# VH-VL binders against q0atu2, part 46

Target 1, 119 residues: q0atu2
Amino acid sequence: MLDKKARIRTSREYRNVFEKGKRLSGRFLIIYYVENALDNNRFGFITNKKIGMAVIRNRIKRQLRAIVREYQGQVKNKHDIVLVARAGIGKSSFEGMEKDYIAIMKKAGLFARNANKID

## First folded at step 1 (VH-VL)

Design m4 (framework fv_daclizumab)
Fold by ESMFold2-Fast, scan of step 1:
Structure m4 (fold): chain C 119 residues (1-119), chain A 121 residues (1-121), chain B 106 residues (1-106)
Amino acid sequence: as target 1 above (119 residues)
Amino acid sequence: QVQLVQSGAEVKKPGSSVKVSCKASGYTFTDYWMHWVRQAPGQGLEWIGYINPYTGDTEYNQKFKDKATITADESTNTAYMELSSLRSEDTAVYYCARGDYFEYTSAFDIWGQGTLVTVSS
Amino acid sequence: DIQMTQSPSTLSASVGDRVTITCSASQSIDYMHWYQQKPGKAPKLLIYKASSLESGVPARFSGSGSGTEFTLTISSLQPDDFATYYCHQYSTYPYTFGQGTKVEVK
């Protein structure tokens, strides 16, 4: 689903986002994000064992990739963004994860769909 | 059921190459990194490298950079490790092991059963 | 490379004993894991991220520590626990293991 070019690949790339990026926490998600020197956005996904067994973690990663892909065109270009699933995400619905993602991305100023002002 | 199943024992002559396979089942192969670790008889564990099956990206312990080549085949959910220019010192049990994407939180939670590679004249 | 040094290299103990194994990193590390290995078998994950107990591992196993000094404790040794234990740092390439601690019958 998500193009390979749009994926953060290596531990070094993940570390760069964590060390130099900004952090915002949502209800089920934490994002770390930093501007990159590329022509595109890249996404990383982290689901730790506090979430549950591998089956649960795989489901969550798959669902998060689907959400990211759905809204990929609305994300401001040239960013590396890592999504870290919080322990409680295993009890969330797909809709709940989606709403949390949209809220965090808007708060970060990474979504291009902020309301236009009349002023 | 998550499991990693490795190919059988190999006996090789010095100077030859060997390719060990590790077939994954019970999870999405491209969601996890695949690591390779060796253990010489009576010795400890030594990390060789890993592959991200989704991207094909690899990372190696510098000690093995010119000896080991790690690859993955998404169509068969199989990771491979090839060792070249075998010497008697390469005699060891070779393990594949699954990790997560995030380096700092990735523990090797699922291991293959091991493949004994014996290098003898 | 980060060197992981375990102490002791060999430990003789009796069933019911409290066993403590230490692991020292040559540089500060963020994450480390503990594995158990029995003769002829692959290593098995016991503790991840220094102190988190892996699913299916008995509660008598625990881990603690941060920075450069880490400890694995077995609160009441069982016959099934005579094995070799390895620490593993996952902070920096190359990933390295301790030399191992063999827990054997006294």
Scores: ipSAE 0.007, ipTM 0.583, lowest interface PAE 9.5, mean pLDDT 85

Design m5 (framework fv_daclizumab)
Fold by ESMFold2-Fast, scan of step 1:
Structure m5 (fold): chain C 119 residues (1-119), chain A 120 residues (1-120), chain B 106 residues (1-106)
Amino acid sequence: as target 1 above (119 residues)
Amino acid sequence: QVQLVQSGAEVKKPGSSVKVSCKASGYTFTDYWMHWVRQAPGQGLEWIGYINPYTGDTEYNQKFKDKATITADESTNTAYMELSSLRSEDTAVYYCARDYLESYDYFDVWGQGTLVTVSS
Amino acid sequence: DIQMTQSPSTLSASVGDRVTITCSASQSIDYMHWYQQKPGKAPKLLIYKASSLESGVPARFSGSGSGTEFTLTISSLQPDDFATYYCHQYSTYPYTFGQGTKVEVK
């Protein structure tokens, strides 16, 4: 599970990310991201009804949280990041979502150099 | 099936307190925000506040800040709303409602409502 | 606080009629939703984010609008549609609802 302090908590905080942040689209994910004035990163997750039934959306939300948790140490500090699942994500595998997340984060400049592989 | 089941009707005297429960089933309780909304007889809907069961964080309508306390018990998948210092104008049906996404979303599932009557 | 004003407050209609309900926000909003409520029942989500139809809601319901003016349309009224309809802004605290529009049998 992601630590509670690493989650975006309020509508105001989500609004700040959407209005002032940058947007980058991947195959299955869209991220919105902005620098924050805190000591840590915070993440938000949106799985809207375009994706499919509640069972599918709940699975995807759990899997996205697991992916973010796994790679949280590689994300550049002091960012608020919102992940929005695209409609096609319902057909992806866990590995597919993970690869898309890594690709997007690298493209956004949010991953440390060589974050993709540790010896 | 996803459902929210609320506690039964209450009749209270002015000045007392009431605590309404909302038990969630059919989904992961901590994945959704829980809101409380009331409706006085023959009137419209009025938002009271919400809780994020995962973090314990709450937000209130300023009108209810000194009157309502919203809590959640993750072990029983139950949200609570307590109203203190009850007055006749607090007579209303109180609803809990699930917020599908953590923010910028809608109330997709509602409890059946709890009638609270404040009468001498 | 953002005031949500619905028009009309009550309307009489017949099965098969096209029904239009409007909702005016006192300032520009990004997120608003429409709910249906039948007597003795909890509200039910119909339309979210102004124009998106909730799963399981009949296609005769549609929403439109942006900024401060929003509309709910029922293209061909059915017996199940006699109810009270509420608009709801989810953009700014405190979240507020319209006063409701009661659609009743002519």
Scores: ipSAE 0.007, ipTM 0.549, lowest interface PAE 10.4, mean pLDDT 85

Design m6 (framework fv_daclizumab)
Fold by ESMFold2-Fast, scan of step 1:
Structure m6 (fold): chain C 119 residues (1-119), chain A 121 residues (1-121), chain B 106 residues (1-106)
Amino acid sequence: as target 1 above (119 residues)
Amino acid sequence: QVQLVQSGAEVKKPGSSVKVSCKASGYTFTDYWMHWVRQAPGQGLEWIGYINPYTGDTEYNQKFKDKATITADESTNTAYMELSSLRSEDTAVYYCARVSDEYYFEGFDYWGQGTLVTVSS
Amino acid sequence: DIQMTQSPSTLSASVGDRVTITCSASQSIDYMHWYQQKPGKAPKLLIYKASSLESGVPARFSGSGSGTEFTLTISSLQPDDFATYYCHQYSTYPYTFGQGTKVEVK
């Protein structure tokens, strides 16, 4: 679970990321990201009804937070990043989501040089 | 300063619909999500759903998915909840309530005054 | 759905008493809140995230607990505290409330 200060909280903050940020799509994830002025990274998580029932969406959101937390130290500082789960994510394994996250963050140039790959 | 003002009491017949409004002032309407909660006379609180006023995204309690429709009009800073196919068990006070965060943190910090909807036959 | 069960449902107390209300969740939850409601009024947030006191709420109110068991304590009951109290889990959809605990004059 991420610290409160590492979470995007208000509609205004989400709006800023969506309007001014860059967008990259992976297999299971879309990220929107923008530099912030806060000296720390903040993450937002969106799981929509196309994924499935609330229990599936809640599981996905929990797993995505765990993945983000695990790799938090490798993310370039001062970014607001929103993860949007794609419809197919409910069929993915934890490892599949983790691989997708690492790949998309590297592609975005948001990971430090030596971010570890899944085996 | 922050104020949520709801529309007045309604008396409706079974099978009809009702639309309750919640007008926000004293803050930027699109910066906060708006939830709806009901309370039957002398009973506890039931969560209905919410809307993100900036995006129009909604989430509902499964119990209310075929009954409630939540919308927002950014131009008037007003959230709405429409209830369809009213039955006697829908008689309740309906509240709108504001949250700055979708999940896990700070509770409903401001509430509307409530709107009594009475379903009578 | 996560069921929130409060105990007791009704509590008779006198001014100056220490009052404790418990809330049990049917599953482990990360975050819960406490509200106070007076007759004819909307609920008012008292405590968020189990133990954090909302701004403007008197220090005699406190919350504790984690997992499935949560407690609201009023250290020295005042006349303004006769009301119904609700716990609320905000961890999992659908968000659910306890049935309420009415604190009334003995």
Scores: ipSAE 0.016, ipTM 0.541, lowest interface PAE 7.5, mean pLDDT 85

Design m7 (framework fv_daclizumab)
Fold by ESMFold2-Fast, scan of step 1:
Structure m7 (fold): chain C 119 residues (1-119), chain A 120 residues (1-120), chain B 106 residues (1-106)
Amino acid sequence: as target 1 above (119 residues)
Amino acid sequence: QVQLVQSGAEVKKPGSSVKVSCKASGYTFTDYWMHWVRQAPGQGLEWIGYINPYTGDTEYNQKFKDKATITADESTNTAYMELSSLRSEDTAVYYCAREYTDWYGEFDYWGQGTLVTVSS
Amino acid sequence: DIQMTQSPSTLSASVGDRVTITCSASQSIDYMHWYQQKPGKAPKLLIYKASSLESGVPARFSGSGSGTEFTLTISSLQPDDFATYYCHQYSTYPYTFGQGTKVEVK
């Protein structure tokens, strides 16, 4: 679970990321990201209405939070990042979501150079 | 053609319950959130809550949390709002409204409204 | 809760007049919408995200503003525009509406 300070919570904060941020799509994930004025990163998680039933959407959110937590040490500081689950993510394995997250974060230039995975 | 058609007017006694329906047509029912809003005679609009028809997830105005129950029946493309323990101040026109995007919350289509009168 | 206050509560106008309605939020909001309601009818979306004109709405309607102060303008009032107008914030729960502005015949 991510610390309170590392989570985007309000609709206003999510919309700020969507409106002002950059967008990058992966296989199962879309990220929206923008530099913030804080000394830490914050993450938001969105599962679309068509992704599945509440139990599936909640499972996906938990798995994405676990992935983000595991790799938090690799993320360049001072960013607000929103992860949006794409249609089809419900058919992915945990490993598949993890690989997609790593790929998209690297492509966005958000992973710090020479950083390592945190277990 | 998007349409939201609500059930007819109801007259209820204090302490009873009422269940208002909102039947959607002309779009994929499960793709859009459905909100409920009421308007007391001569007053403004008051938000009650919403449902995601695909998941059944709901959110309520705290004022209505233990009074209103919002549900959806995917097989009939119908959303429902039930109000319990009715009081005279619940007399209002009740509207269902579709949220076009899950980011911005604009209500692009509304039902025609259902007048609920609570009197002895 | 975020309070949305409209001004004026009632205004009298003639066809052809320029009409301006204001909406003030008790705290800064990112998105708000404007609705029109005619007697006995459901509200109709006019402007979304403060300044975007809804499809099918006449170009005489426009919206502007940000933060806490928003305006709806009707550049040349038509007979069809005599109605009550509501602002609506979608920033935080509970979602709230203004008290309404009634535009009536002078």
Scores: ipSAE 0.000, ipTM 0.542, lowest interface PAE 13.4, mean pLDDT 85

Design m8 (framework fv_daclizumab)
Fold by ESMFold2-Fast, scan of step 1:
Structure m8 (fold): chain C 119 residues (1-119), chain A 121 residues (1-121), chain B 106 residues (1-106)
Amino acid sequence: as target 1 above (119 residues)
Amino acid sequence: QVQLVQSGAEVKKPGSSVKVSCKASGYTFTDYWMHWVRQAPGQGLEWIGYINPYTGDTEYNQKFKDKATITADESTNTAYMELSSLRSEDTAVYYCARSGEYYDLEYFDYWGQGTLVTVSS
Amino acid sequence: DIQMTQSPSTLSASVGDRVTITCSASQSIDYMHWYQQKPGKAPKLLIYKASSLESGVPARFSGSGSGTEFTLTISSLQPDDFATYYCHQYSTYPYTFGQGTKVEVK
């Protein structure tokens, strides 16, 4: 998955992103993002109980981490970014989540215009 | 500094309605859900419902779905709760409280000071 | 609806006492939160997600538990701690609170 230093781990760090960051919503995802003082990006992942049981939420988290990792090289450096899964994401395809992620990141200005998949 | 400031006490007659406000400051209003909780005199806390100010999405305790209407105005950072067809049983202190939308933040970290609504003749 | 039952409903204690309040949920929940309420005031968050101490809350307060059984502990009761304490589940609609535990002077 993502390198340990590329992950937001504490509730206080998540709160910082929510309180100081910008918000942008897609069909299946909401992102919150703020510039950080580090030399790298950090990502957080949140799945609400409305999505479904723990097994479904865990599957969604794994798929989102895979998508983020795949496009990691295209993200502008020095940002803390939290991905929040919306209700309904549990019925989305992997491709649907990926498409939504790319669209929302481009709209936020966090992606290069001609972003390419790593794999 | 996060603050939730509610409107003042109300005395209403049975059958009337009341609209209570909760003005938020010190944070981005659309980043948190706003909940309403009531407390009848000498009793415990009872959850009424919430609004997501960003989407306008609401959720209600089934007990209050035909009694309470929760709204929000992003331009003034204010949440509202209207109670209709008031009865004496609706006499209570009504609180607004914020929570995050997300698993890690699903708790009431800040509360308004409360608004006493008294329903009497 | 998930029923939250606190024990005891009222307890009498002296300054310096160790106080424990329990909260039992009728179904397994992910996390429980604890609030303190003083007469005429709004509730104040003390503990969130079973065991996390809210910023500004004294270290004498602690929480533990999982599943259906949760405990709030005050290690050495202070005069400022005479209040009513409420547990709260945020796992399923409708969100519910315990009936409250009043901590009063012995």
Scores: ipSAE 0.015, ipTM 0.591, lowest interface PAE 7.2, mean pLDDT 86

Design m9 (framework fv_daclizumab)
Fold by ESMFold2-Fast, scan of step 1:
Structure m9 (fold): chain C 119 residues (1-119), chain A 121 residues (1-121), chain B 106 residues (1-106)
Amino acid sequence: as target 1 above (119 residues)
Amino acid sequence: QVQLVQSGAEVKKPGSSVKVSCKASGYTFTDYWMHWVRQAPGQGLEWIGYINPYTGDTEYNQKFKDKATITADESTNTAYMELSSLRSEDTAVYYCARDTYEFDSYGMDVWGQGTLVTVSS
Amino acid sequence: DIQMTQSPSTLSASVGDRVTITCSASQSIDYMHWYQQKPGKAPKLLIYKASSLESGVPARFSGSGSGTEFTLTISSLQPDDFATYYCHQYSTYPYTFGQGTKVEVK
């Protein structure tokens, strides 16, 4: 579970990331990311109707939060990062989402080369 | 101050529809999700669904998917819930409630006063 | 659907008593909240994410638990605490509430 400090809270903050941020697409995820003026990273999550039924979207959102929490210690400081789930994510395993997250974060230069799960 | 103000009590006949409003003030309407919850007389709480006013995205309890329609009007800071094909079992107090964050639940921290909907002849 | 069962359904207590309410989920859940409701009023958030005290809620309220078993404790009951308490899971759709526990005067 992510602390309140580590979460993007307002629509204005989401708009800032979409308007000024960089975009990078993975297999199941798209990230939008921008440097912030804070001492910490903040994350946002978007799961829309195109993903599937409500029960699937809720599961995906919980699993993405868990993945982000597990690897938060590997993420370079001072970024607002929004994860947008792609339609195909509903067919992915937890491990598949985790691998995609690590790959896109490394490609964005936001992640250590040898990322490991944190407890 | 942060407030949710709901429309007044309604008395409806079986088979009709009702639309309840929830007007938000004291905060940025699009920054929080809006839930709808009902409570039948002497009974517990039952979750109906929610809307994200920023995206228009909705989620419903499957029990209500063909009965409830949740909408939001950003220009007036008002959320709505419409119930169709009313039956006596729909007699309840209906609440709107604000979720703490747009995309992750930290609980419903501000509630409307409730709207009593009575379905009878 | 996940069923939330509270125990007891009613309890009689006196001011100064330690009160414990339990909530059992029909399957393991990650997230749950506790709400207080007084007659004729809307519910009020007390505890979020099982153990976090909501701003403005007195420190005599505390929450604990994980998996399928959760508890709400009032360390020293005050007159303002006679109310009905609800647990609520938001781990999976549909979000469900317990049936409620009424704390009434002895």
Scores: ipSAE 0.007, ipTM 0.569, lowest interface PAE 9.9, mean pLDDT 85

## First folded at step 3 (VH-VL)

Design dc0 (framework fv_daclizumab)
Fold by ESMFold2-Fast, scan of step 3:
Structure dc0 (fold): chain C 119 residues (1-119), chain A 120 residues (1-120), chain B 106 residues (1-106)
Amino acid sequence: as target 1 above (119 residues)
Amino acid sequence: QVQLVQSGAEVKKPGSSVKVSCKASGYTFTSYYMHWVRQAPGQGLEWIGYINPYSGDTEYNQKFKDKATITADESTNTAYMELSSLRSEDTAVYYCARGLYYGSDYFDYWGQGTLVTVSS
Amino acid sequence: DIQMTQSPSTLSASVGDRVTITCSASSSVSYMHWYQQKPGKAPKLLIYDASSLESGVPARFSGSGSGTEFTLTISSLQPDDFATYYCQQWDSYPYTFGQGTKVEVK
């Protein structure tokens, strides 16, 4: 479970990330990210009907939160980051999603240290 | 305010190439895809491809893969599309359009269009 | 490719009329987007994600539908609404548009 302080919840907060942030696409994920004025990172998670039925979308959200939590210590502080699941993510393994997350976060320059789980 | 301003009309001979520009302002250029869409006279809209200006990654409609090359210059907030080996069938208005992958892919802002005429 | 077919291709209407335009996809899509294009101008986004009204678009425009059948409705046609309307999907590459529906003066 990600702490509630580490979650983006309001439509206004999501809009701020999309309008003012940077965007980077991975295989299964797209991230939008912007520096914030807080003392911590906040994460948002978007899954749409292209992914599949509600049960699949809910599984994907839980798995993405678990991945984000696992690597939270490697993420540069003071960022709002939104993860958008791409249509193909429903066919991915947990390990596949994890590898994609690590790759895009590194490419974005958002990792402060090497991730613990690398291929 | 968000604006996409395209280069002016071009008249080209068959077999030549043309490069159209699209200058973005009023938003963070690297936060959105830039798409290219064409419209032949009296016809509908046809998607050509896009670029992610942050990564430089491109995606093309297979129909245009050997004809169109899309690039972006982050220092000037400008996207480009080059068309090669022009034929009369390439006569069209070419639009750039901003896209967002947030639940769905749609185009919220469009350039004014650039008419490319290919004639002998 | 997902084929998009709009019905009707041309529609004659009077100010105050309710106008309905249908878009049929050859396979199920999650979302549909609608654009308005006036002569000599770029398309303008009206509706996104099947039913969401774009900022600044009058409330007389609405969208509905799911799967393969989507509809754009103008509840009371105004003079500024005489234009060509296009639906657009991305469920798979390439992005595709309908052929357009021209709404013209009766």
Scores: ipSAE 0.007, ipTM 0.580, lowest interface PAE 10.5, mean pLDDT 85

Design dc1 (framework fv_daclizumab)
Fold by ESMFold2-Fast, scan of step 3:
Structure dc1 (fold): chain C 119 residues (1-119), chain A 120 residues (1-120), chain B 106 residues (1-106)
Amino acid sequence: as target 1 above (119 residues)
Amino acid sequence: QVQLVQSGAEVKKPGSSVKVSCKASGYTFTSYYMHWVRQAPGQGLEWIGYINPYSGDTEYNQKFKDKATITADESTNTAYMELSSLRSEDTAVYYCARDTYWSGYEFDYWGQGTLVTVSS
Amino acid sequence: DIQMTQSPSTLSASVGDRVTITCSASSSVSYMHWYQQKPGKAPKLLIYDASSLESGVPARFSGSGSGTEFTLTISSLQPDDFATYYCQQWDSYPYTFGQGTKVEVK
């Protein structure tokens, strides 16, 4: 689970990221991201009904939070980032979601190049 | 050095099956997804699907879900693609390709290709 | 499915020419990759992420683009560059390629 201070919690904060931020799509995830005026990063998570039943959506949210928490140290400071799960994410493995997250974050320039390169 | 070496050309009769191999070397096999792409004679590239060799998880182009089965053997660092119920339209060169998921899913290394010819 | 359309399908060029190939997506994509294929050979990655040059690829190759329109440019065509070029999107399944652009001797 992510610390409460590292979570986007209000509709106003989500709207700010969507309206002012950039968008990047991956296989299972879309991220929206914008630099913030805080001293830390904040993450938001959206899983809609197209993904499946509440049990599946809640599992996906927990897994995404775990992934984000694991890689917090790689993320450039002072960003608000919203992860939106795509419909196909329910068929993905945990490793698949993790690799998609890493790829998107590096692509957005939010990670150091080759952070968590496996070979 | 990274290499992907595929099995040799096959000539098959309609209705039969064929299994193409792709042997990886020079990197940690389970750390990269392996994709399969085909190219019919004189035509463009068509994505078939991929496998995560670590988990065995696969994803397929809907067009190939009932045609192709992708597998991997960690002990030999080899990925496989089996095509069933072969038809003349399946005549193509089949490539394996490694993806770089941490930088945008480009295919940085390709096998040399395997020509599968389906004829009666 | 996102459809990729390349223009032109074929072009005739001379050594030293500036060559531009375009790739249009049926919906907005974040990233485009470009591959070169010579007869009898596997495709070779040239450009990833619209504009990043792959290691070992000559600097005369460059990529640009956004949204639905992407371009591959060869600033001064060399004899080794006569080949077929393909764009590829990775935004969604299935991954799709353009139909290819054949660059042939004029």
Scores: ipSAE 0.006, ipTM 0.551, lowest interface PAE 13.7, mean pLDDT 84

Design fr0 (framework fv_firastotug)
Fold by ESMFold2-Fast, scan of step 3:
Structure fr0 (fold): chain C 119 residues (1-119), chain A 120 residues (1-120), chain B 108 residues (1-108)
Amino acid sequence: as target 1 above (119 residues)
Amino acid sequence: EVQLVESGGGLVQPGGSLRLSCAASGYSISSGYYWSWIRQAPGKGLEWLARIYYSGDTYYSTSLKSRLTISRDNSKNTLYLQLNSLRAEDTAVYYCARDLYYSGEYFDYWGQGTLVTVSS
Amino acid sequence: DIQLTQSPSSLSASVGDRVTITCRASQSVDSSYLAWYQQKPGKAPKLLIYDASSRATGIPSRFSGSGSGTDFTLTISSLQPEDFATYYCQQYDSWPLTFGQGTKVEIK
């Protein structure tokens, strides 16, 4: 579970990321990201009904949160980042989702140089 | 600020097709929101018709899915609705609206609407 | 499809009255994925409430929503002149999206 302060919770905050942010697509994930005026990163997670039933969507959300938590120490500070799961994500392994996340975050320039996984 | 402007309404004949446009300004329709068309017959309630997500995924009303096509042109920042095999029952004001899936599929911005009258 | 039925279909009220509008769903609406809209003649609908009980930005505190499952309520605690309008509920739990038939709030 991510810390409450590290989660995007309100419609206004999601709207800001979508309207002002940059977009980058991976194999199973799309990210939207923008610098914020805070000293911490915040993450949002979107799983649409095309992925599957609520049980599957909730599993995907939990897995994505776990991946984000594992790598949070590598993410450049002061960003709001929304992860949108693509329709095909339900067929991916956890490791496939993790690999895709790392690839898109690196490509976006959001991973700090020489950063380590959080303790 | 966000503004939606519908066009393409007017008097059309039964059996024909229509293509409505919704021009968005103040933000990009490719930004990750869902976009919907909703109609309202004179003196009646609201009826959701179709939505499209930035990924290209489309969703339609079960009663109308065979004769609706929702689409968009990101370069023109415009949403479209094509309705085929028009009937008198399609007479309505047609709205485009922004649909915020991440917080729910409810509508926070609406256009002014465009009136479509289907009659001979 | 989830059918939403509003009660009453119309009501007459005076400024200062407490107005209650009910929305009943033919199937359970999970996670309270229900919104309320206000529509004045000749205008587009305006979002009032989402997630059954959350007020949209700029909406006065006299508007409140409650309920879960199949029974939802919109309450206007002290009706103002600008509140005479038609009100609609909408569910976004199940495909396709559906609206209630509307409740017209008229001047007494």
Scores: ipSAE 0.000, ipTM 0.528, lowest interface PAE 13.5, mean pLDDT 83

